# VHH binders against EKC/KEOPS complex subunit cgi121 (cgi121): the designs that were tried, part 51

Target 1, 174 residues: EKC/KEOPS complex subunit cgi121 (cgi121), of Schizosaccharomyces pombe (q9p7j3)
Amino acid sequence: MILPLFPETQVHVFVYENVSNCAAIHEQLISQNPIYDYAFLDAATILYKKQVYSAIIRALEDRRDEQMKTKTIHSEVILSLSPKTEISSAFRQFSMTKKSKNIVVVKIDSKLTEEEEFERLDKLVEGNRVEFSDEELQKLIDFKVLKKNYKLDPSTLENPLASILSSIALRGYS
Short names: E, the ipSAE of ESMFold2; O, the ipSAE of OpenDDE; V2, 0.75 times the mean of E and O plus 0.25 times the DockQ between their complexes.

## First folded at step 2 (VHH)

Design t15 (framework vhh_7yz9_2; at its last look DockQ between E and O 0.02; V2 from the best seeds 0.00; counts 0 for: pae O 12.4 > 2, unsure alone 64.3 < 65, placed apart)
Fold by OpenDDE, second read of step 3:
Structure t15 (fold): chain B 174 residues (1-174), chain A 120 residues (1-120)
Amino acid sequence: as target 1 above (174 residues)
Amino acid sequence: QWQLVESGGGLVQAGGSLRLSCTASGSTFSSYAMGWYRQTAGNEREWVAFITSGGSTTYADSVKGRFTISRDNAKNTVYLQMNSLKPEDTAVYYCAAKWRSLYTGPKDYWGQGTPVTVSS
């Protein structure tokens, strides 16, 4: 898809459930295998499509403004999901781990169609693709983790999206 | 102190086989991901094969089914078995060791390269 604010940048987002090879993927990521040039997120930490898009936009803005804190746009997406400025913390909070079962995969600057990218990615991920939708994400979320990551309390739980988006947008400004 | 030395390169006929070796002189070899790259004059270095510290392997599409990367941690050595070689495989092959740590940061080491020539 194309983001209105960044028409020159093609973005694809995929969701996989019941992934059996997260450990293997994690090893490749740690090793920085270029074939795995994606942002691999733990789906347990993602509740909304807008959460992902907000992080993507924040990362793209950082890149545009030459204010990236991480080395790659994909790592910046991971950082952008976090209300914290610490890179390591952001990765621990939102990045796929070897123990993950469900993941959200983001590709930025894709030169391929969504279908072509999916075919490529499907060779790397051993799991079931599901629709990238709030409905499907809600099935995969761990609310305990979400609450912890964004420090949600009963008052913010009424509208967690607003709180999450604010956290993403205002990271470093609090 | 960490050095990589490639060996095994040479001239081979198309359809032939060659086995490259890369030996590391440093410690904690088992913690490094290892890879093979190749480069021709005037072109960028391209990734060929990769093996993680855990032993997971991946290959470029151009070499899948023909090349096999493996490692022997006891010998601090990574190998590239190249079968069914093609003239297009002609290049200088480089060994790389990649360290990734959240605490110490990334470190990459490269060998000097070993030339592989595949004749028609």
Scores: ipSAE 0.000, ipTM 0.254, lowest interface PAE 11.3, mean pLDDT 91
Fold by ESMFold2, look of step 4:
Structure t15 (fold): chain B 174 residues (1-174), chain A 120 residues (1-120)
Amino acid sequence: as target 1 above (174 residues)
Amino acid sequence: QWQLVESGGGLVQAGGSLRLSCTASGSTFSSYAMGWYRQTAGNEREWVAFITSGGSTTYADSVKGRFTISRDNAKNTVYLQMNSLKPEDTAVYYCAAKWRSLYTGPKDYWGQGTPVTVSS
């Protein structure tokens, strides 16, 4: 995928359900193994494609403007999903954990086609790939987690997308 | 203070072999993951091979089957055995020590690099 504001940056997003090896993946991530240089998100926290795209755009804007707070663009995506600026909270709330069952995986700065990147990723993830779509994401979301992460109330739960996207876009401005 | 020193680079004909070494001065060497990277002038640094503190190895597709990374924790040394070398393997090779956290802990450490030239 090409983002209009970042035409030279190739991005791929994958969704896996029923992942059995999140603990092994987590171990490799904290060791900074380059093979695992992706953002691994818990799908229980992701309801919309636009939620993920907005976090990617925010991370790329912060990289462009030399305002990144984390070591890698992929860890910056995880921070960018959060309405708060605290790194530890963002990772706790949005990243894949050892106990996650379904994941969303983001690759930024890919030099591969989507299918080539999938072939690499599929060697690392023991799970079933599904389409990156709002329909599939709705099957994997935990609404209690979503409500807590974005402080949604009944009125915003009727149209949570706008509230979520605003939180991502405006994080850190006061 | 941590110091990484690479050696073993040089000129070799295509199809030949070289063995790179990288020796660390840090007493916590066995706790670090170690990697080899390479860079040509005007280009970004490219990852080549990685070995975890527990000895698990991974390789870039371009070198898989030809290069082997290994470590000797008693000597604080990581090796890169490079076989069936191609002109495209020509680069400055760097070793790196990677801490186990993406955002906390000591900084990553890099060597000064050792040049490898593969003649056609």
Scores: ipSAE 0.105, ipTM 0.550, lowest interface PAE 6.6, mean pLDDT 87
Fold by ESMFold2-Fast, scan of step 2:
Structure t15 (fold): chain B 174 residues (1-174), chain A 120 residues (1-120)
Amino acid sequence: as target 1 above (174 residues)
Amino acid sequence: QWQLVESGGGLVQAGGSLRLSCTASGSTFSSYAMGWYRQTAGNEREWVAFITSGGSTTYADSVKGRFTISRDNAKNTVYLQMNSLKPEDTAVYYCAAKWRSLYTGPKDYWGQGTPVTVSS
């Protein structure tokens, strides 16, 4: 994908179902193994493609403005999904855990071709890759998790898109 | 003060071998993941090899099968065994210690670098 405000930034998003090695991936992420420099998200927290893109745009804006609060652009994407600016809470809410089963993986600024990234990531993740689409994401979402993470009330839960995007765009400001 | 000291660099002919060492003077070495990076003039540092606190290893494609990273926690030392060296491996090699954290944490530590020159 090409982002209008960041046309030189390469962005790849992958979705995996039925992942069996999340505990192993989590250990590599904690260790800061460079090969695992991706944003690994729990798919239970992601309802729309626009949700992921909004977090990516916010993270890129924070990097451009020298306002990143985390170590990498990928960790900044995870932070940017949260309506709060508290780093530990954001990672507990959105990051993949040892018990995750479905994941969304974001790669920004790859030095590899898209095909090389696919080959590498498919070796790291033991699961089934599916299309990054609203239809596929809606099969993986947990609405109880979504409601808790974005503090959605019953009036917004049936059509939450605007509330979610507003929370990401204004993260910690309201 | 925690610091990393690299050694073992030098001049070698293409096809030869070198073993780099990096010794840490601080405590808790066994808790850090360790990596080797390299840099040529005018280019950014690139990652070469990585070893977790648990001993799992990962390599950049350019060195896979030729380089081996290992650690000796009793000596607070990480090693890079470099075999089948090529002229394009010529660089200053840096050792790095990475704190285990998903979020933020103490600063990563870097060595001063050791030069490696591979002649054809």
Scores: ipSAE 0.189, ipTM 0.598, lowest interface PAE 4.1, mean pLDDT 86
ESMFold2 (binder alone), look of step 4: mean pLDDT 79; pTM 0.801
OpenDDE, look of step 4: ipSAE 0.000; ipTM 0.209

Design t16 (framework vhh_7yz9_2)
Fold by ESMFold2-Fast, scan of step 2:
Structure t16 (fold): chain B 174 residues (1-174), chain A 120 residues (1-120)
Amino acid sequence: as target 1 above (174 residues)
Amino acid sequence: QWQLVESGGGLVQAGGSLRLSCTASGSTFSSYAMGWYRQTAGNEREWVAFITSGGSTTYADSVKGRFTISRDNAKNTVYLQMNSLKPEDTAVYYCARHYRPLFSKGTDYWGQGTPVTVSS
């Protein structure tokens, strides 16, 4: 995907359900295996495509402005999903864990095409690939997790999109 | 009632230059990123150039080195200076507003378009 404000930046987003090897993937991430240089998110935390794109764009803005708080652009995407700029909390809230079942995977600055990334990633992830769409994401979300991560009250939860996007764009504000 | 009005299009000979202007009516113009797009018959609208609220610019490969996007926040205007025009630059050019965080959709508001024809 080409982002209008960052057209030189290659962005690919993938969604996998029923992943059986999250513990193995997590081990590779901890060992910093360069083959696993992606943002691995728990799909239980992602409700909308716009939520992911907003976090990507915030991370790219922070990189452009030399304001990144983490070591990699992929880690910065994870941080950017959080309404506050606290690294440890953001990772606990949004990153894939050994116990995750459904994941959203983001690749930035790929030298490969989307199709080539699919072929590569399908070898790393033991699960079923599904469309990156609001419909598919809404099947995988955990609304209790979403409420906690974005501090949503019942009235906001009825239509959470604007609140989530504002939290990402204005993190540290509310 | 945000409105974008483009001007400066027309007929020009290959190798010539045109400057397109896009004037916004509405508040807080300086807080928005602005873009230029173009469309030829039968094709989807394609991105040409962007400028952020802070003045950072990016360009499509097809126009890099020939086109320059700029803005004047005091006049609520964004410009596209087009140099070394080629027949393949012939298109209707559109000005668009981008709003954070919804810029993942691309645009909030579009102008009506201004036609540019480059003859050989």
Scores: ipSAE 0.000, ipTM 0.103, lowest interface PAE 19.0, mean pLDDT 81

Design t17 (framework vhh_5c3l_4)
Fold by ESMFold2-Fast, scan of step 2:
Structure t17 (fold): chain B 174 residues (1-174), chain A 121 residues (1-121)
Amino acid sequence: as target 1 above (174 residues)
Amino acid sequence: QVQLQESGGGLVQPGGSLRLSCAASGFTFSSYAMSWVRQAPGKGLEVVSDINSGGGSTTYADSVKGRFTISRDNAKNTLYLQMNSLKPEDTAVYYCAKRLYSPFKGTYDSRGPGTQVTVSS
């Protein structure tokens, strides 16, 4: 996919449901295995494609401006989903855990094509790949988790997109 | 429960060398990335070096690059820091730390009590 502010940046997003090996993937991430250099998100936290794109854009802005708070662009994406700048909180709120069942996987600056990344990830992730679409994401979201992460009241929860995007864009300011 | 115990600190002259060791227990050592972190009196924590679970990938702070070498022995559950060409500014308490997932810059879920390194001038 092509981002308006970063047209040279290769971005791929994959969605997997019913993943059986999240504990194994999590162990690879904590061991810093470079094969697993992706942002692994819990799909329970993602409602819209634009939510993911906004976090990616914020992470790329921080990289461009030499303002990254984490070690990799992929971890910066996870941080950028949070309305706060606190790293450990952002990871508890948005990253995949050993108990996750559905995940969203982001790859930035891939040296591989989208199809080659699919082939690689299908070997790493033991789950069912689905389309990265608002419809598929809405099947995997946990609205209680979303409400807590973005501090949504009942009225904003009915139309949360603008509130979520504002929280991501303004996290360094608010 | 996670336990980390550093040893090998002491007093050394500028230009000298020390080797620090960290004995780890209470977790699967071979599965976790590890770090050495230091704190000089009255200053904040500085991440000195990181090593991945298998030992094949290492990083160093610019302040120690070329002088320090991190390594590990997964069979012995032990982390090492070889410190060469020591300088007075290397004087600090050195901590062995079990890292959270690699994206956490300067973040760990546990560290040892530390070992004092003093470089006299």
Scores: ipSAE 0.000, ipTM 0.286, lowest interface PAE 11.5, mean pLDDT 84

Design t18 (framework vhh_5c3l_4)
Fold by ESMFold2-Fast, scan of step 2:
Structure t18 (fold): chain B 174 residues (1-174), chain A 121 residues (1-121)
Amino acid sequence: as target 1 above (174 residues)
Amino acid sequence: QVQLQESGGGLVQPGGSLRLSCAASGFTFSSYAMSWVRQAPGKGLEVVSDINSGGGSTTYADSVKGRFTISRDNAKNTLYLQMNSLKPEDTAVYYCARKFYGTLPRSSDYRGPGTQVTVSS
């Protein structure tokens, strides 16, 4: 994928359903295994493609401006999904856990094509890949989790896109 | 997986009433806006009514306004459609659907198999 403001940056996003090995993946992430250098998100927290893209753009802006608060661009994507700058809270809210069933995986700065990354991830993730689309994401979201993470009231939960994007873009101002 | 199951359809005479129910499972029902959608023989889908997640805000198509009432019971994960003063033109398969604002569900996973309502003598 090519981002208009970052045309030289390679971005790949993958969605997996019915993942049976989340506990094993989580263990590799805790051990900081470099093979697992991706942003592994719990799909229960992601409702829109624009939500993921907004977090990626914010992370890339922070990297460009030398304002990253985390160690890697992938951890910065996870932080950027959160409406607050507290790293531990953001990871608790958005990262995959041992109990996750569906995940969104983001790769930035890959030297591999999308197909090559898919082949690599297929060896790491025991699940079924689905299209990165609003339709597929809407099947995997947990609205109770979304409400808590973005502090949505019941009325905004019916059309939360603007509130979510504002929270990501205005991180640190609210 | 999202599951929606409609019930309560049947044959009724013009001027009669029916109450449709939809049992929802596989998602947090109380967090979603819901819709009733119908398809008359040989016609496309028509959204007849919407209700917000909390039940306090409802909308109706002009064709059913004043005659139909949408409601929900979040404790029972159930959506309802009270249909009064039924007309032959209301003859259709009625579907329960999970809604995002301004959007009809795109997948069959977001609507049930439907319940037939026939209004005739």
Scores: ipSAE 0.000, ipTM 0.083, lowest interface PAE 22.0, mean pLDDT 81

Design t19 (framework vhh_5c3l_4)
Fold by ESMFold2-Fast, scan of step 2:
Structure t19 (fold): chain B 174 residues (1-174), chain A 121 residues (1-121)
Amino acid sequence: as target 1 above (174 residues)
Amino acid sequence: QVQLQESGGGLVQPGGSLRLSCAASGFTFSSYAMSWVRQAPGKGLEVVSDINSGGGSTTYADSVKGRFTISRDNAKNTLYLQMNSLKPEDTAVYYCAKYRPLWSGKTSDYRGPGTQVTVSS
């Protein structure tokens, strides 16, 4: 996909359900295997496509402005999902763990086509690919986790999207 | 118990070279990416270089690219940093660390005690 503010930046987002090898993937992440250079998110934390895109845009803005707080653009995406600026907290809230079952995978600056990335990821992730859509994400979300991460109350009505997007966009500035 | 022990620091003149070593024990060294991080006098921690578990992929801070080379010997549980064309601004305590891919500018919980590098005429 093409982002209006970053038209030269290639962005791919993939969703996998019923992943059986999250522990193995996590070990590859701590070993810094370059094949695993993606943002691996726990799908229990993601409700909307716009939530992911907002975090990607924020991370790209921070990279453009030389204000990244983490080592890679992919780790910056994970940080950017959090309404707080504390790195350890953001990773505990949003990143995949050894116990995760459903994941969202983000790739930025890929030199591969989307189809080639799908073929590569299907070899790394032992799970079922589903469409990156609000409908599919709503099947995987944990609303208790979402409410805790963004401090949502009944006062947000049934429209948590605006609150989530504001939290991401105004992180550290509100 | 995880242990990291750096060595090889010292006093060197600008333009000189030093080779740092880090002996690792208490964990499966070959399974972890490793980092060299440094702290200059009065400054914060800076991640200088990272190397993946197999040694085939490396990264460097812009300040050291082309001058420093990170490498590892998994059979010896040892991490190395070859430092060439040293500058006074490279003066710092250098630390060996188990990589955490969470952020830059921070050491892991398993950093070693450090080795002092002083670049002065």
Scores: ipSAE 0.000, ipTM 0.298, lowest interface PAE 11.8, mean pLDDT 83

Design t2 (framework vhh_7yz9_2)
Fold by ESMFold2-Fast, scan of step 2:
Structure t2 (fold): chain B 174 residues (1-174), chain A 120 residues (1-120)
Amino acid sequence: as target 1 above (174 residues)
Amino acid sequence: QWQLVESGGGLVQAGGSLRLSCTASGSIFSRYAMGWYRQTAGNEREWVAFITKGGSTTYADSVKGRFTISRDNAKNTVYLQMNSLKPEDTAVYYCAARGYSSLKPYEDYWGQGTPVTVSS
């Protein structure tokens, strides 16, 4: 996908369910394997496509403005999902863990086409690829996790989109 | 204390072999996976080979089958064995321990680089 405000930045987002090798992926991420240079998110934390896009846009804005708090654009996407700017907390809240079962994978600045990234990721991720859509994400979300990450009350949980997007946009001020 | 020192570069004819070494100072070697990168004049550094702490290896398509990365934990050293060298392999080769994690922002460590020239 091409973002209107960042037309030269190539963005690909992939969703995998029933992933059996999250522990192996996690070890590769910690080990700095360059093949794994993606943002690996726990799908239990992602409810909307707009949630992911808002985090990507915020990360790209911070890179443009030389205000990134992390070392890579992909780690900046993870930070940008959090309503706070505390790095360790953001990774604990949104990153894939050894015990994750469903993941969302973001690639920014790809030198490959979407099809080529699919081929690469399908070799790394042992799971079922599904469409990046609100419908599919709603099957994978954990509302208890979402509530805790965004400080949602029960009345907001029925339609949390505006609250989530405001939290991402106002990171550091909410 | 904490630095990466490369050695083994030089001039070699096409079809020849070279072995690059990278010795890590301090405790960096035990904490990081290690990689080799190369850079030609006017281009960005490109990844060549990677080895995890456990010894699992990954290679760029351009060198797969010709290059072998290995590590010696007793010597805190990572090696790149380069066989069947081509003129296109001419570059400055860098040893690195890098932060690629979307889970934690780690520090990047780079060596000074060692030049490799492959003549026709």
Scores: ipSAE 0.023, ipTM 0.425, lowest interface PAE 6.2, mean pLDDT 84

Design t20 (framework vhh_5c3l_4)
Fold by ESMFold2-Fast, scan of step 2:
Structure t20 (fold): chain B 174 residues (1-174), chain A 121 residues (1-121)
Amino acid sequence: as target 1 above (174 residues)
Amino acid sequence: QVQLQESGGGLVQPGGSLRLSCAASGFTFSSYAMSWVRQAPGKGLEVVSDINSGGGSTTYADSVKGRFTISRDNAKNTLYLQMNSLKPEDTAVYYCATRKIYSPLYRGDLRGPGTQVTVSS
């Protein structure tokens, strides 16, 4: 998937499984270390590539329209995954925690190539890199977490994609 | 408690070679990415090389690329740095560190005491 409305924006998405240093990463995020300027997501909350890209597009639209509710584009991506506009709730639902085992990492506006970002992230993240693909994401998802975050009923759990994307696109209007 | 013990440093002529070793204990070595970091006299810390937990992915500072090789033996809990074509500019104390301890912006105490490498005629 490409970003046709934002062709000048560099976007990189990385997936790591079996991460052993989430507590250390979390401490760096709290201290606002600029080397860790990424959106660090818990992979238990992400089912599809389109889910991540929809949140990125929404965050970029909010930045373009001067409607961002958070301080950085990366925090805006985390907020944009949530069906609600509440910042603290969105971070509790989607952000990496000290207890996370698998993570999705998003970088926007990188001055580096994807290869150079891999080199940098491999120094920060102690885990196994896997492909950013629906197949790999579906191995890492927690369906109980997904259901709770998007308020899915049992009938939508069989094919939740449309409901998730609608929730992201319609955030703040329901 | 994480313990790292470096060895293999010494005095060597320009163009010579040295192999550094780091013995690790107190943690599951095979689960952690490892780094070699150095500090030259009067200068800050420089990350020389990184290796991932499995050993299949490595990076090098531009100053050492093509001359140094990082490797690990997870069965022996040991990290290595093979240093070839040594230059006077490589003179430094070399430290072994885990990525959990080291940050590009953090100068705190490294777990090992370091091993001195001196390149001089």
Scores: ipSAE 0.000, ipTM 0.096, lowest interface PAE 19.0, mean pLDDT 81

Design t21 (framework vhh_5c3l_4)
Fold by ESMFold2-Fast, scan of step 2:
Structure t21 (fold): chain B 174 residues (1-174), chain A 121 residues (1-121)
Amino acid sequence: as target 1 above (174 residues)
Amino acid sequence: QVQLQESGGGLVQPGGSLRLSCAASGFTFSSYAMSWVRQAPGKGLEVVSDINSGGGSTTYADSVKGRFTISRDNAKNTLYLQMNSLKPEDTAVYYCAKLRYGSFTPKHDYRGPGTQVTVSS
């Protein structure tokens, strides 16, 4: 997939399972170490590739329109996954924690090639990289977390994709 | 050492069918997404179809949707492309390609030597 509205924007998404150093990574994120300028997401919250793409597109639209609510494009991706424009809630819902085991990592506007980002992240993340695919994401998702984050009822849990994408794309003007 | 070897190309009449195969070795085939890529005479490379590591997710170029089917057999380390209702515009060298992880655009780190498909009356 090319992002149709942002064909010149370089985007990389990496998925890691069985990560043993989430606490160390989290400390670097809190200290705002520029080496860790990525969106680090808990894979327990991500069910589909389209979910990540929709959040990226929304964040890029907000940057284009000078409507970003957060300090970086990467934090804007995390906010954009949330059905509400509440920064603290979005980070609690979607961002990696010290207790995370599987993570999704997003990089936008890299100064490095994909291979160089790959090598760099492999040194920062102590885990096993897996393919960014719906199949791999479905092995890592926590449906209780997904239901809570998007306020899904039993009828929408049967096919949550449309509800999730609507929540990301159509959250209010504020 | 990654190795990809295509087979099954040939000369076929418009409306005909061909089945391409790609034998993979030198990497954990079941862990990687795979593509079929083609290059027509005097043209650039076109990604025809992608399939994820488990085989459950596929994509197709608009030019081949409804006519081509990509599949894989992870037990045999083999990728397939079933091509139906072939058109003269499908004439190209077809390559099997290994995808890299973590990119919104297809990134191929290995490509086979290719197999020629010619659709002509």
Scores: ipSAE 0.000, ipTM 0.121, lowest interface PAE 16.0, mean pLDDT 82

Design t22 (framework vhh_5c3l_4)
Fold by ESMFold2-Fast, scan of step 2:
Structure t22 (fold): chain B 174 residues (1-174), chain A 121 residues (1-121)
Amino acid sequence: as target 1 above (174 residues)
Amino acid sequence: QVQLQESGGGLVQPGGSLRLSCAASGFTFSSYAMSWVRQAPGKGLEVVSDINSGGGSTTYADSVKGRFTISRDNAKNTLYLQMNSLKPEDTAVYYCARYLKPSWGTRSDVRGPGTQVTVSS
């Protein structure tokens, strides 16, 4: 996708269901293996494409302004999904765990095409890729997790998009 | 190299049935959403049905809902289209295609050479 404020930045987002090797991927992330330099998100936390894009835009803005709070742009995406500026809480809330079954994978600054990144990820992720679409994400979301992460009231849970996007955009200012 | 090969087309009378198969090779079939698309003579391509990578989610064009069923066998790298209650307007070349991601605009489809389905009395 091309972002309006970052037209030269390549962004790829992939969704995998029924992933069997999340524990192995998690160990590689903890060891900081550069081959796994992606944002690995638990799909149970992602409801909309716009949710992911808002976090990406915020992370890129923080990098541009030299205000990143984490070591990599990919970890900054994970932080940017959280309504709070608390690194450990954001990772606990949104990052893939050993127990994850479905994941959303974000790659920023790729010199590769979407198809070439897909070939690389197919070697790392033992699961089934699905379309990055609101429809597919709705099948993988856990509404209880979403409600807790964004502190949604019952009245907002039926139409949470605006609340989620505001939480991401106004992180640290609200 | 990525290859898709359709089979199962033929001549059938209105109300009849056909089952199309698509053999996939050269890529991780289980990782891709797949579709069946068709083209009648002199007309554009119509997406008939699609199926997600795991097989649990399917969609159908209004023209074929209730009559066609898409399915896949990831262990055999094969996509299927069961076509029931066929109508003359279903006459077309049917292509197996690796699904395009419309959220990023269009990219080149990977599709097979097609199989002809003719429905006539």
Scores: ipSAE 0.000, ipTM 0.088, lowest interface PAE 21.0, mean pLDDT 82

